# Ledger of designs, part 5: VH-VL binders against Putative glutamine--fructose-6-phosphate aminotransferase [isomerizing]

Target 1, 262 residues: Putative glutamine--fructose-6-phosphate aminotransferase [isomerizing], of Saccharomyces cerevisiae (a2p2r3)
Amino acid sequence: MCGIFGYCNFLIEKTRGEIIDTLIEGLQALEYKEYDSSGISIQGDELESLNIYKQTGKISSLKEEIDLYNLNKNLPFISHCGIAHTRRATHGGLRRANCHPHNSDPSNEFVVVHNGVITNFANLKALLMAKGYVFKSDTDTECIPKLYKHIYDTSIELGYNLDFHVLTNLVLKELEGSYGLLCTSSHFPDEVVAARKGSPLVIGVKGKTDMDVNFVEVEYLDQEEDYLKLNTQTKSSGNVLAAAPVKYNTCLRKSPPFVHNT
Below, E stands for the ipSAE of ESMFold2; O stands for the ipSAE of OpenDDE; V2 stands for 0.75 times the mean of E and O plus 0.25 times the DockQ between their complexes.

## First folded at step 1 (VH-VL)

Design B09 (framework fv_becotatug)
Fold by ESMFold2-Fast, scan of step 1:
Order: structure tokens, then sequence, then C-alpha cells
Structure B09 (fold): chain C 262 residues (1-262), chain A 120 residues (1-120), chain B 107 residues (1-107)
């Protein structure tokens, strides 16, 4: 069982401390039982930089880990998109390196949290490793941010200037299986992608006045596969939450090879 | 310093339940998982199962119906119960910790092992 | 489950010789392979973690290499104390599995 949570503020100032607290509280709301690990990704101190914090144990262990970095919790953000994840081991495979978020490279150019099973991950991993990508975890999820990076770099090399949503469509076309995912990128500041296929994902929008205000741009690919692009460049303000409920999650599991009786 | 020590009966009768304990000293309980591994005389190592600090467990498929691993966090003790034992369960039983360091998990310390003989 | 096949099963080697032990996985496991030394009547002792990283306190004559499905443990110059059974272990997927072991005898 895994849980996904995202939080964005648009033209409503929030401090780094408030953002971290919101992400952690969101994760706590998703599960009735104690977590085995958790993680978050938020904007770093430099413009467009992304940082990842993750830890095994209770959510309190993640909070303690974050406190060790002595972050400026008073740093204000007029617009910010953060993502978060919780994991509960049911079939093993829980390790700090296997915790979400996963990244594309040491510079965190693409950062992903994911629920579900990518059934063709072995083939994608082999292709990406052949292209020089170094995998640090035992999970299928790590192929996703690396695939984003590969497609992004290839598009730049070919002379394209892709929007985040177009890049995401190209990534999703290569993925097989089920997923609910959130992605942020240093190349697309103030944007978060939310996508699903065969997995539930809930998205909420709340205005500053606590009224029901639908002022965020949303795009859906089809009935089975939903994609949401949150554009903080709109002239509207608000808070956006995205969450997927905790469920028995096969992203902690790998399909074992079967021994034939022949 | 980290130490693991197994304890339990040296002899168990067929059809009874084998009960072993592993006491772990040192380290933070949230930084490791405890595994049980056995070794039949003259044979290789066989993984039995793991318990996470949360109390969640995973077992190797041949043992899922017979095996229970539990933890007493106040005593830092981990227990293994294996029901309906037969002569095939005669082995040295080890507990081992899987520790997190620099983003990776690995078995750093093992107990000395305890020999269990299943005989009438 | 992932099956690990070691070769050789047994080898008798003179001191100072170079020894190579191979472990083959039934599917790709990245670098999630670990090597243990077990002397008679003792518990296994970690030598190499994640294919190539030496555990603390392990003599430099021990090294590991490989990725994917084929992995190697090398003892560059055997000492008499290296007489033991060596096991590979994968942590890629549950159930965790071990190779059948390679017994080294020094004479």
Amino acid sequence: as target 1 above (262 residues)
Amino acid sequence: QVQLQESGPGLVKPSETLSLTCTVSGGSISDYYVHWVRQAPGKGLEWLGVIYYSGSTDYNTPFTSRLTISVDTSKNQFSLKLSSVTAADTAVYYCAREYWESGLYYFDYWGQGTLVTVSS
Amino acid sequence: EIVLTQSPDFQSVTPKEKVTITCRASQSIGSSIHWYQQKPDQSPKLLIKYASQSFSGIPSRFSGSGSGTDFTLTINSLEAEDAATYYCHQSYSLPLTFGQGTKLEIK
C-alpha cells in the first residue's frame, strides 16, 4: 500500500514551513495505519531547483530528517508545487532507496511519485541503462523520471521545445500497466503533472475565500487515462490538492520469474 | 555495538511448534529490518521471512501457512514460530539485520545461529 | 523467484593464487547482489555489498564485479584463512534467495 499527495499554491503566499506541513498532513490523512516510509519533494533555495527528502519509518522520522537540513522555513513562495508519497510494506521491497520520490539524475531535473505497476519496466530499464542511466533502487517507478529525462534530452537535441504536457504524453505512451503519478521538473517551474491509468486519483481546487472556484486549467486525455496540468501562470489564485487513496500496492512487489517444470 | 543473539530449544518433537527468539542490542529500531534464515546440515542458506520495524511481515512461500514472526519493541526481541515441524525443519536458525546505510540496505550483522533438531 | 547459480561448487587452490567465483541470476537484478563468507560452525560474514562495494574491515584482496545477470567475486591472492564456503545473495525481489555456495579448500 502506497499513498500519493500533491499540494500547489497559486498567487497565495505560503512559507516553506507551511508547505512542508501541508504535504505531511496530507499524507497522514491518506492512511489509517502507520507508514513504513515517506518522502516529499519541494523547491530548493535556488530558483527552479528541486530537493528530495525521504526516510524509512514513521512520518515523524521524515520530519526529523528534514529538520536536520536546517532549512529556512520562513522562505516565502507566491507559487509552489510539491509532491509527497507514503509506503507500507506488504510484500517486502521497502528500502530507503526504493522510497518515493524518485529522480532522473543528481540534479533532480524530473521528480516522480507513483502508485501502481509498470509491467514493461524491465525493458525500459534495460534501454535506459544502455543509454548510461544509473539506477539506485529496486523499484519499477525509477524508470519513469529517467524516461522523462531521456525523452526531454532527445527532444532538445532534435530542436524541439516541448511543453510539460506534451512531454508527459510521450512518456505515458511508453508506459504499460497501471499508474497514478505526480511529476515536477526544474525545467517546468510552477507546474505539476498528475496522470492516471487504472488507478484512482482525486484532484481538488480551493480558492482563497474558501468558496468553490474552478479557475485552474485542466486537460484530460481520455476516460481511462487522465492528465492534469496545473498552470500557475493563470491570473487566478488558489490552492490545489491532488491525492490518491492508500491501497494494497504492487509497486512494492516485482513479478518473480517462474521456473518451468520442463 | 550491534549484536544479535538467538535462543530457543535444541530439540523439538515432530508436529509441535518451534519457538525461537532473537535479541538485538544497539542501533535504532527504525533503521533496520530483522530476517530469519536457516541452514540444514551440509546445505545452503534459505530465507524464511522478514519483519519490518512497523510489525509488518513477509514470508517465503513454502512457509506462509506455518510461519509467524513477531516483535516486542520494548525488549528489542524478535520471535519466530514455525508450526507442524518435521525432520526436514532440522537446521541452524539465524536472525540477521538488514540495515540502512547511505541509501542502501544490506545484511550487516548476523546472530551466531541456534541448532534445532526435530526428533522424537 | 530469482534463482542464483554459483560456479564452481568446489575448488582446491594453493595460497597466493587468484580465485574467481561466479554467480548467475535467472533474471536481471541490477547490482542487488551481495557476497558472504561462511567458515565451518560460524555465521555468514558480509564481504561485498551491491556487487562491488566492500564492507568495512574486509581485506582488499576481496573484490566484486558485474551487473544484470552475471556477477563475480574475486580473491586476488589467497590466504590460508580464506578456506570457507562463499554465497551470493540477491536483494532485488522477495523471496530473498541465495546461491548454492562455493566451497574453497586451500592446500
Scores: ipSAE 0.006, ipTM 0.421, lowest interface PAE 13.6, mean pLDDT 77

Design B10 (framework fv_becotatug; at its last look DockQ between E and O 0.01; V2 from the best seeds 0.00; counts 0 for: pae E 10.6 > 2, placed apart)
Fold by ESMFold2, look of step 2:
Structure B10 (fold): chain C 262 residues (1-262), chain A 119 residues (1-119), chain B 107 residues (1-107)
Amino acid sequence: as target 1 above (262 residues)
Amino acid sequence: QVQLQESGPGLVKPSETLSLTCTVSGGSISSYYVHWVRQAPGKGLEWLGVIYYSGSTDYNTPFTSRLTISVDTSKNQFSLKLSSVTAADTAVYYCARDLWYGEYYFDYWGQGTLVTVSS
Amino acid sequence: EIVLTQSPDFQSVTPKEKVTITCRASQSIGSSIHWYQQKPDQSPKLLIKYASQSFSGIPSRFSGSGSGTDFTLTINSLEAEDAATYYCHQSSSLPYTFGQGTKLEIK
């Protein structure tokens, strides 16, 4: 019913326009006949800033919304991670506030796109509201980026220096229900984390531009919760996305991952 | 100084429900997890389960049908309920604090409370 | 479920001697093992976290080592107050498990 898509370029220059086009094309590949909202998140002009563009209606309405900002589409990014979401038309209650992506706070410290149902969202919302978080939407998804920020801020207060994937695992342990999600953060520039519980998540890795895209089965984590860290930071070898040539030129679809029986 | 204190009835009849409360004082509970651990007389430690900030729980496999752990954040209180008890459930019950994921060690323990299951 | 096996189960020791206690895991747990001291009629007390990291306020005579499946708690120059039962605890995966315990007695 809903679609999420992410795109990362690492140590290969892409312009803002190319990044936006790639995200939009990704959403169009997921689109059904009657979409009722879509959105993207990309880096802004300032280092470590994140911007959200979202709109009700068809994907063409999102394109028109983005065009109103007169962005410098030629701005180059050596590394960038963007996320996108679209959903199929539903019954009433459609509001721009309910569109994805959702943010943690006015500064967009954490931005999330999500498919699924967070069955304990009412409890999470009550706890986060007691901590001063303001909810603008009716969606269960809004609790996720706010929970990211709460746990992040708590970790800083306690003197921890968490990696993004460690922070993500802490957030996922608090969630009940099903999800497929992508998260970006101003605190972890050029990184995106992906997580799923339920249906498979497919990740494509492409090497040099003169090679065919190859698709591989994703490794799943032992704790029944799956996530992958995509890191585009260029100064740390432990956080560098691998850009090595793919060993095989054959592009194949993989079998779905194991169906979990419990 | 963080303090944990268990309370509840010390004697429970077989087939009934064991009910305990863990009261936390001297710290913020929004940044840690509470676990329950028990120790049968003369025996080792057995982990029962954990409750997360959100109220979500994980239970040790033998207890999934009988154990309920809950929290009242307004009172800084955590509760344990273990239904259908037998003499094998006679133990000292501890609540213990764990600050964070990847930090799953127990830095503070309650004093423990002995629960005897006897007909 | 990860089984932790401690050795020895019991040891009678003389003050000022060096004591070693081992813990073996049934599968690799990296460094996700923790050591506790429990004196009679008291709750457990954390000594060592993550195999080798001393907890705050723990005397320097306590140390830990190991990784993977084999871990050791060492008490250098044993004090009379160290008479207690010692447990290892793994936090690599749920359910968490403890070793069966090692009781130290002072001669």
Scores: ipSAE 0.006, ipTM 0.495, lowest interface PAE 10.6, mean pLDDT 78
Fold by OpenDDE, look of step 2:
Structure B10 (fold): chain C 262 residues (1-262), chain A 119 residues (1-119), chain B 107 residues (1-107)
Amino acid sequence: as target 1 above (262 residues)
Amino acid sequence: QVQLQESGPGLVKPSETLSLTCTVSGGSISSYYVHWVRQAPGKGLEWLGVIYYSGSTDYNTPFTSRLTISVDTSKNQFSLKLSSVTAADTAVYYCARDLWYGEYYFDYWGQGTLVTVSS
Amino acid sequence: EIVLTQSPDFQSVTPKEKVTITCRASQSIGSSIHWYQQKPDQSPKLLIKYASQSFSGIPSRFSGSGSGTDFTLTINSLEAEDAATYYCHQSSSLPYTFGQGTKLEIK
């Protein structure tokens, strides 16, 4: 059994320390059996930077590891999104590289935590490797952030500036299997996307007023939607992933039509 | 430039504990993990285990009952203890680093230290 | 554990020749294969990381390729100094494992 946990503060000041503690506590609350690995991703010192901390062993090992970096835990964030993961090794060997979160590249442009199984990960991996992506793990999850980057870069090359929601939908169209996932990106500061297919996902909202959820956009797709069709006509590589219509159950993003001060 | 150096006794008696130290210089140990690898005379490389900066460890299965890897952060030293040694444990022992943030290969090695198990 | 099998075990080659060493993994490891050179009485030296990326300071005559289970180290135009044993290494999962090694001798 694996667990994913996300924490977002929006227009409520939290320190880095508080954020880390919240993420760790969230993981601890999910702990049902002995987990063999855990990890978190939080915003770095720069506005468009993401840090990843992960370790094999117990959650306590992760805490110790984080403490060794001597982070400024008093750094305040008005808005912030962090994601966390704990797992028992079911896919891939026990190794730090196989721990979540997984990243798209060394710059952590896209960071993902994932519960579930991507059944077509072998095909995706082969495709992405052919595009020059280097895989460092043997997990099925690693293809997801790399796919994000591939689609993102391709869209930019084609002259499109997609929002995180649309980008996510394009990614999800390529994924087969079951999943609960969270994704953060340096390209979309203070945003997190949550998606589920088959796997359960629970969203909690706390505000100054009871049940104030207006700042959260949740999309339920009952019908197939046509999104941007990425064709094979790229300026550089000529090979683009073909978009197939797929249904996803839940998509969450920060950018709602209505903003509430919570 | 990061340097690793193994040190310890070159001779150990059977059934005793082999103890080695890896001293790291020229960089912060917080940025990488340390692995132990050994090589029997005329043989290939065998991975023994890894220690993370936090002190957590993972061992190769054959050594789980005999191997202990530890770290002294104050001295920038890593320790290997292998108990109940036999002639089969005669080898050159290496410590090597693995970078924490994304490069999982051994870019720096110690020079190695020969340990002979003999009565 | 993941087993890495190298081929050949031994090769005698003439200077300036092209040398190819293969490494096969018992299961797919993506690109998590690395190549080392070891000369007598020396520690292993990293040559290639992640199947195809040359490590800093390594001569251009060394190159790597492959993905999944089949990997290749190539030395273009062998130099006398390249006499050594070469090892592949996987870092995809624990325990880490090495190939049995390929010894290159220069005629």
Scores: ipSAE 0.021, ipTM 0.502, lowest interface PAE 8.2, mean pLDDT 84
Fold by ESMFold2-Fast, scan of step 1:
Structure B10 (fold): chain C 262 residues (1-262), chain A 119 residues (1-119), chain B 107 residues (1-107)
Amino acid sequence: as target 1 above (262 residues)
Amino acid sequence: QVQLQESGPGLVKPSETLSLTCTVSGGSISSYYVHWVRQAPGKGLEWLGVIYYSGSTDYNTPFTSRLTISVDTSKNQFSLKLSSVTAADTAVYYCARDLWYGEYYFDYWGQGTLVTVSS
Amino acid sequence: EIVLTQSPDFQSVTPKEKVTITCRASQSIGSSIHWYQQKPDQSPKLLIKYASQSFSGIPSRFSGSGSGTDFTLTINSLEAEDAATYYCHQSSSLPYTFGQGTKLEIK
């Protein structure tokens, strides 16, 4: 079981410190005593750069880790998409390498937080390892950002460029199971993708008047699949919050009967 | 130059499993999706299903319980298995590719293989 | 599923005539329509992709147009070798579907 949280500001100035605080507060709202690790990803000092901070222990341990980097917390961002995660060790041991977010490569070209189970991850991992990808964790999640990069690189090599939502649709075709995820990329600054299949995801929007939000159905997957793209480069304005429940319960349990037999 | 070639038995008995192989040459198998399409004698084209890079599949609704598409990457071969066949499954079976980077047309097709379901 | 309806089902034409084949989708599919030519005992061959883009090596007499629900394949000056059945195919959503086919015969 895990908790995922994303926070984006669009054409509404926020400092790095405010953004970090919002992500941490989001995780704290999702926190359960069984959670034993957390992490966040935010923009670095350049528009295209993404940084990952993660640590085992309570959320306070993550805050201490972030403080070690002496980040300029007063740095303003008129647009920013950040993602966050808190985890209980259910797949893989309790180690820093198993914390989310996970990345595609050392340059953090694709960064993902994920809740749920990817049932075909072993096959995806084998295929990606054969392509030269190096896995650092025991999690099923790590195959996701590496799959993003593989598909992205292949499309570029063939002379095509893909919009982030099209790329995400291709990735989702390869994933089996029940999941929710948030993805950011240095190739798609000011964009975040939220996608789900069978796993609930809550999205809140707080803006002045207009928000350029794209909702795209994924036809090649199960009926429960949905995803949302938000693109600040198309004059979007406002804030977007996306969160998955602290724990996922299936709705396969029948409701109690209205009347008991006499 | 990319070529696709289907192979398999030309005659299958009713209630048995139809098994076909598509061999691809001239290109990387990881750069495209492979689809199966059939055509009953004198009739039109019917899409059966697709297999993606990871081996994940999508099947046309009438075939979901009977159809299995798989890949053997060591041989560059794609297999189609259709169980519980009847005379209605008599058709020419084609494999065809599309390019996974958002190009969803069938640029190359195999020559097709006729499968007759008869006792 | 999306149903594709072609018109005409059959047409007998003379060489050098201009031929138009239409394909109508039961719902809007943007430009996600592709056209194939199939000669007797041969596999289908891609002619036009995404409504109007010619596939490599296809003679310039073949062209496509349309968007949304109504699409047309045009053969500007029919040659004897164009006797075949023509199919439209939509890739907008699964399951992929084909039109019923238009058979062209040369008089």
Scores: ipSAE 0.043, ipTM 0.573, lowest interface PAE 6.2, mean pLDDT 80
ESMFold2 (binder alone), look of step 2: mean pLDDT 90; pTM 0.934

Design B11 (framework fv_becotatug)
Fold by ESMFold2-Fast, scan of step 1:
Structure B11 (fold): chain C 262 residues (1-262), chain A 118 residues (1-118), chain B 107 residues (1-107)
Amino acid sequence: as target 1 above (262 residues)
Amino acid sequence: QVQLQESGPGLVKPSETLSLTCTVSGGSISSYYVHWVRQAPGKGLEWLGVIYYSGSTDYNTPFTSRLTISVDTSKNQFSLKLSSVTAADTAVYYCARGYFEWLSFDYWGQGTLVTVSS
Amino acid sequence: EIVLTQSPDFQSVTPKEKVTITCRASQSIGSSIHWYQQKPDQSPKLLIKYASQSFSGIPSRFSGSGSGTDFTLTINSLEAEDAATYYCHQSYSWPLTFGQGTKLEIK
């Protein structure tokens, strides 16, 4: 059982502290009483770097963990994309390694949060392990960022320079089952991909000058696939919020658990 | 250096299953997608389906219930099975390699003619 | 599904002539169009990928252009060996589709 949340600001300055607070508040709005772990990914201090913070326990435990890193909360970002996740242990047990976000490698080149079930993950894991990828969790989700890196590295070796949305389409073609996911990458700064199949996903955009944006509930049929590329460099000033339902037959509705940007 | 070669029976009876094999040489099959495309005599090209790196498949809508594509990495072979064939399935069948990231068909097998007759 | 319509269906041309073949998509497909040459009794051969990128070993007389819905394959100076059927192919959306083909015959 999982909840996912993303937040992007573009051409509207936000501090690191404000971004973290928005992601934490988004997770709290999605919190199911049985959630046992949470995590976020945000930009690090170095150019194009991504950091992951995750912890078992309630969302307050994650907030306490983040505080131990003594981050510069006043660091401003004119554009930033962050992703967040909260989970109830249903497979593999309650372990930090099983918390989302999951990464492709120690440098966090690709970072993913995911809701749903990847039914062919055992086969994907075996193939990726044969290619030298090291898995540290019992989750099906961990195959996703590693698949991103494998396809990305192969494309670079062959002389291609893929857009993030093209790369994502290739990753999605390898996945079977039901999912809602958000992905960020150090190779694609200021971008986030939102993708879904068989699971509702809601994305809202709010402009600085206050045109009402209604969050749209999306209804999916079997076999239907969609993805959305969010790029802070091509948007007018604004904020983007994305949310997904819990796993157990929860229907995502316009209000709640939608989070409005300030 | 990469070469693809189709093989299989040239004649199949109506209602039976046609089975074709595509053998790849000169490269690792784990680095690309393999597509199946057919061409009825005197007609254009029709995409049938693809098998991806993970072994996942996508099939063209008219074939979803009849078509199975699989891979045997130990033999560098891909297989196509099409069930419940009719005379409309008479065609030259090609396997073709797509770049993993680009989906264009850079190398094709020479094609194998399958005739469905009663 | 995305429908690709080629024009002309058939053209009889003289050597050294400049030839253009067009492919129109039923919806915008960006640059996700590829061009193939098929000679009699042979398999198709990739000429141009992603609208304008020449595949390795393809003669420089072949070029591609276009974006969105309208794409063109150009042969700058036709040679006798270019007598073939040419197909466009889109990879933007599933299922993958081909145009109906354009047959070039040398006079």
Scores: ipSAE 0.016, ipTM 0.537, lowest interface PAE 7.3, mean pLDDT 78

Design B12 (framework fv_becotatug)
Fold by ESMFold2-Fast, scan of step 1:
Structure B12 (fold): chain C 262 residues (1-262), chain A 119 residues (1-119), chain B 107 residues (1-107)
Amino acid sequence: as target 1 above (262 residues)
Amino acid sequence: QVQLQESGPGLVKPSETLSLTCTVSGGSISSYYVHWVRQAPGKGLEWLGVIYYSGSTDYNTPFTSRLTISVDTSKNQFSLKLSSVTAADTAVYYCARDYWSEQGYFDYWGQGTLVTVSS
Amino acid sequence: EIVLTQSPDFQSVTPKEKVTITCRASQSIGSSIHWYQQKPDQSPKLLIKYASQSFSGIPSRFSGSGSGTDFTLTINSLEAEDAATYYCHQSSSWPLTFGQGTKLEIK
């Protein structure tokens, strides 16, 4: 069983420390019993870079791991999208390499957290390995960021400059099964994509001074896939929260995003 | 320059399986999706289905139970099989490339092959 | 499924005339409309993608416009070689669908 959480601020300044705390608190809020691993991805120190921090054990083990990096927690971000994941072991396989987030390559060009099952992952893995991609985990999830990178690289080679929305739709067409996922990319630094098929996903939006979170409906694809692109540069100002609960039967209701006044 | 070319029997008997191949040259088969589109004589275009990079397929609703699209990457070939054919399946069959990064438009088409269903 | 309705079904036109062909979608499809030209006994040929983007090698007399539900293909100065059937095609949702076609004939 897994939990996924995302947090974006846009046009509302947050420090790295505040962002990390929000992601960790989001994971803790999803916990109705103890987790066996967790991880987050946030922007690194270099422009448009992404870093991954993950660890086996309780959420406190992840916090200790992050502290070892001695990050500048006061570094401000006017816009930032981060993603987070927590997992419960149902059987063996709690190696750090199997923890989410998973990446496309050593430069973290695409980073994904996921819950559910990708039923055609063996086929996708075989195709990607034939293209030279190296897999480090036993998870079905790892095929997703590598598929993103393969499609992205092929598109760039052919002269296309894909929007993250279009790229995600192409990836979703290749995935079979029941899933919920969040994806961030160094190529799309102010965006996060949330997508689901069969698994529930909750999205919340709040304004700068609001205490209430508005729930938003995810965009539906004809193949019974749910997709939502969160764009920090072109959407209304505010904070965006996304979470995928462990239990099913979550209802989403559309509400407009908050707009703050100065 | 990318080229697509359909081939297969020009005549199929009712109740039999229609089998066509589409051979691709001038580009990597893994760089695009291949769609099948047909056109009955004097009529418009009808989308049949698509095959994606992973080998996954989507078929138009009327054809879901009768249509199979497959790919052989070693031969640079796509195949279409349509079972239990009737006279209504008489048409020119096209394969068309959808560059996967754009997801939807057909930039190159095969020349088309006419299939007549009659006894 | 999304139904695409073209108008006119048929038009007989004089060379050098400006021609407009419209395509109406049964629901909003953003800009996910593409236009093809099909000459007799030939395969379709892509002219315009995503409502307004000309495909490589297409003469500048062809242009597209529109968004949402109403789209237009314009031929600014018709040439004899433009006698063909024109189809719109939507890629917004599956199944992919085509309009019924507009046949242009030269007088």
Scores: ipSAE 0.006, ipTM 0.450, lowest interface PAE 11.6, mean pLDDT 77

Design B13 (framework fv_becotatug)
Fold by ESMFold2-Fast, scan of step 1:
Structure B13 (fold): chain C 262 residues (1-262), chain A 119 residues (1-119), chain B 107 residues (1-107)
Amino acid sequence: as target 1 above (262 residues)
Amino acid sequence: QVQLQESGPGLVKPSETLSLTCTVSGGSISSYYVHWVRQAPGKGLEWLGVIYYSGSTDYNTPFTSRLTISVDTSKNQFSLKLSSVTAADTAVYYCARWGYDYLEAFDIWGQGTLVTVSS
Amino acid sequence: EIVLTQSPDFQSVTPKEKVTITCRASQSIGSSIHWYQQKPDQSPKLLIKYASQSFSGIPSRFSGSGSGTDFTLTINSLEAEDAATYYCHQSSSLPLTFGQGTKLEIK
């Protein structure tokens, strides 16, 4: 079985070590059969940079891989979005390059984890290769972050300054099939997009009410869906948890209260 | 109520520079981009270029060395200059509005101005 | 550049007929196709944006469909005022390009 997991903290300080441990524990919690590979993406040492760590084998192999990088696990993040994936590969075809997450380019401008099938992937790959994109894997998933970058670059060339959720809606219009995905981007720090077609996907938000936590915004990118906005107004004790099914796509981000005419 | 109006000389001599203006009325230019499109008599539409609010421009490949698009925000006015004109540049020239929301298209066009290149 | 090819180039039609105009892109453009109507000596008028989205004030007989490389503009019941040249236009990548046009003439 393939599994995808994401973890975000907003206005609640977490160390890099805590974030990595939470992502790994999330993947372990999804396990009802053995994995053939796993990977995560987290913020790097430079502001708004993204790093990818992935490895074939059991989750313990991924932990060993991460340890080789001598990361500062005590580095704090007041806001962070990370994504994670486990995969059952076609037997006899297990390669590190085929592990998720996949990226758009060497600087990791867009990073994606995905499960499901993109049925028009061959046509998208041909188009993207004609535009200079270099594919390193045999997976259909790699088309997704490259498509994000292509649409993003084209929108910039046309003078648009797109929000991440708007960009995602344009990407999803190009994708055919049945899928679930999470995407993060160096252009959109502190945000993660969750999108699905043909399978359920649930977003959960958890906050500590004794902290000064004002607001987390969860938006449906499909304009036919109701807007969901979470606000932690109780400043006492305990946890605030809300969960909503993803209808088509959803962007989770930190958002302050808005005031009209200012 | 937003209107675009092209203006400029109707006749330009070969080798000279064609200069057109597009005046925006009924609204501010701050929330959209202006593109230039031309149409030779009896032919189809050809995109020439765009100017963004920042003043940055993009031009269609055949015109990069001859075309300059500029904006004067204080006059609510856009300008197009095309140098070294020939008879092939005879066309109706349009300015058209493109919103910067991702769902916009060329929703408002000027009336067009015919430019003939002839001695 | 992305080349847009329209079919037919010309069609002579009678009122109340259903008319279909196609636009084929040389590579995938998702839904980034727009349709315009141009009457003689007039500027183009936006009919449909992003393959299937109607623009305010456009009669309901006009509809658009398609994705990727193949797009269609349909006029379900042609009226005399629909005699015009129709253009498709892509906004997927620079340079922006238009189809060659489809001229509809009333009998």
Scores: ipSAE 0.000, ipTM 0.379, lowest interface PAE 18.3, mean pLDDT 76

